VH-VL binders against q9vp47r84to249. Designs and how they scored, part 2

Target 1, 166 residues: q9vp47r84to249
Amino acid sequence: APFLVCLLPMHEQIDPMSALEILKSCDSELVVENSPSGIVYINLPRFKQRFAFVTPPVGRGNELIALDYLKVCDTTLLLTTAAFGDDEIFDRWGQRIFNMMSAQGIPTPVVALMDLESINPKRRPAAKQAAQKVISKLLPEEKIMQLDTASEALNVMRRIGGQKKR

## First folded at step 1 (VH-VL; framework fv_dargistotug)

Design d9
Fold by ESMFold2-Fast, scan of step 1:
Structure d9 (fold): chain C 166 residues (1-166), chain A 126 residues (1-126), chain B 106 residues (1-106)
Amino acid sequence: as target 1 above (166 residues)
Amino acid sequence: QVQLVQSGSELKKPGASVKVSCKASGYTFTSYAMNWVRQAPGQGLEWMGWINTNTGNPTYAQGFTGRFVFSLDTSVSTAYLQISSLKAEDTAVYYCARDTRYVTYSSGKTYAFDIWGQGTLVTVSS
Amino acid sequence: DIQLTQSPSFLSASVGDRVTITCRASQGISSYLAWYQQKPGKAPKLLIYAASTLQSGVPSRFSGSGSGTEFTLTISSLQPEDFATYYCQQLNSYPTFGGGTKVEIK
């Protein structure tokens, strides 16, 4: 069976397909297969692993459906961005779903920070710190990984693939 | 419903200036990037650059710096392309085209240009 | 800049034929490839984005495939209205277009 990954936006304005496209860029030899159900399969020969990516619906009323996705997945990739301001790393949806995950026990999470390229270079350290501070409140030993380039995508894939499968 | 409508054809002499307009309707103008694409007679498509409709900041492709200026009037949902010191080699159809992604996300990566203006023919001749 | 090479530059085919156009990128572009149709005197029309996703309203006879550096556009059963020039476009970097493929009906 493939290693099942949930792409979970922590802000309703984050397009999870944008994150997936960056992840696809990690290796020129990977094989991608899209299913009619919306599951994206990535075969990465370099790691001898097959991944399946799923994206739950987000926003008010979708909390229980998102939690059901999380329960089925081997790993969750939390998608964050500082593009909407250092004080809005999580929007209202992000705050709610993160609290719910904490209450039920979070599956092996990895946290990605996107869109640093859209932020003034001199402001990027503050943006990284703001995102890390939000995550550290509930996951004090988890470090945020950048996800903007192909090389960063490879690091994220390695981190995900190194976790124990359910 | 969603559409881009461009200004009419222009016939100009070398050394003149031209300003092409592109009026958007049916969507939130400031949410999507606007691109400019040129096509010389009998030639293929050439990307000129884009403008961030939220910030007003333009990005020009190599070869389109100096004489070419992208601008906006957000109050009327219109983008503009101005070409100064016109040369015969500027003769082309100029298109505006909408990006498929929101302008606030990571720069440079988008899926397609989904809505196109009808094109504006600019002819530079004596 | 990323170069896109389309082949063939020209082709002629009969109504009902299966037509395949290829687009090769000078470096990896993942799935950031779109296909456009342009009829004489008209603006380009988006057919396919993300290499293989059909744009709403586009006939199902059009399909796209590929990833990385090699991509194909297929028209499964050519119709008279398909007389046009087809362009690929990469969006993994500053956008660039292929040279185009002119399809004529014979």
Scores: ipSAE 0.000, ipTM 0.477, lowest interface PAE 16.0, mean pLDDT 84

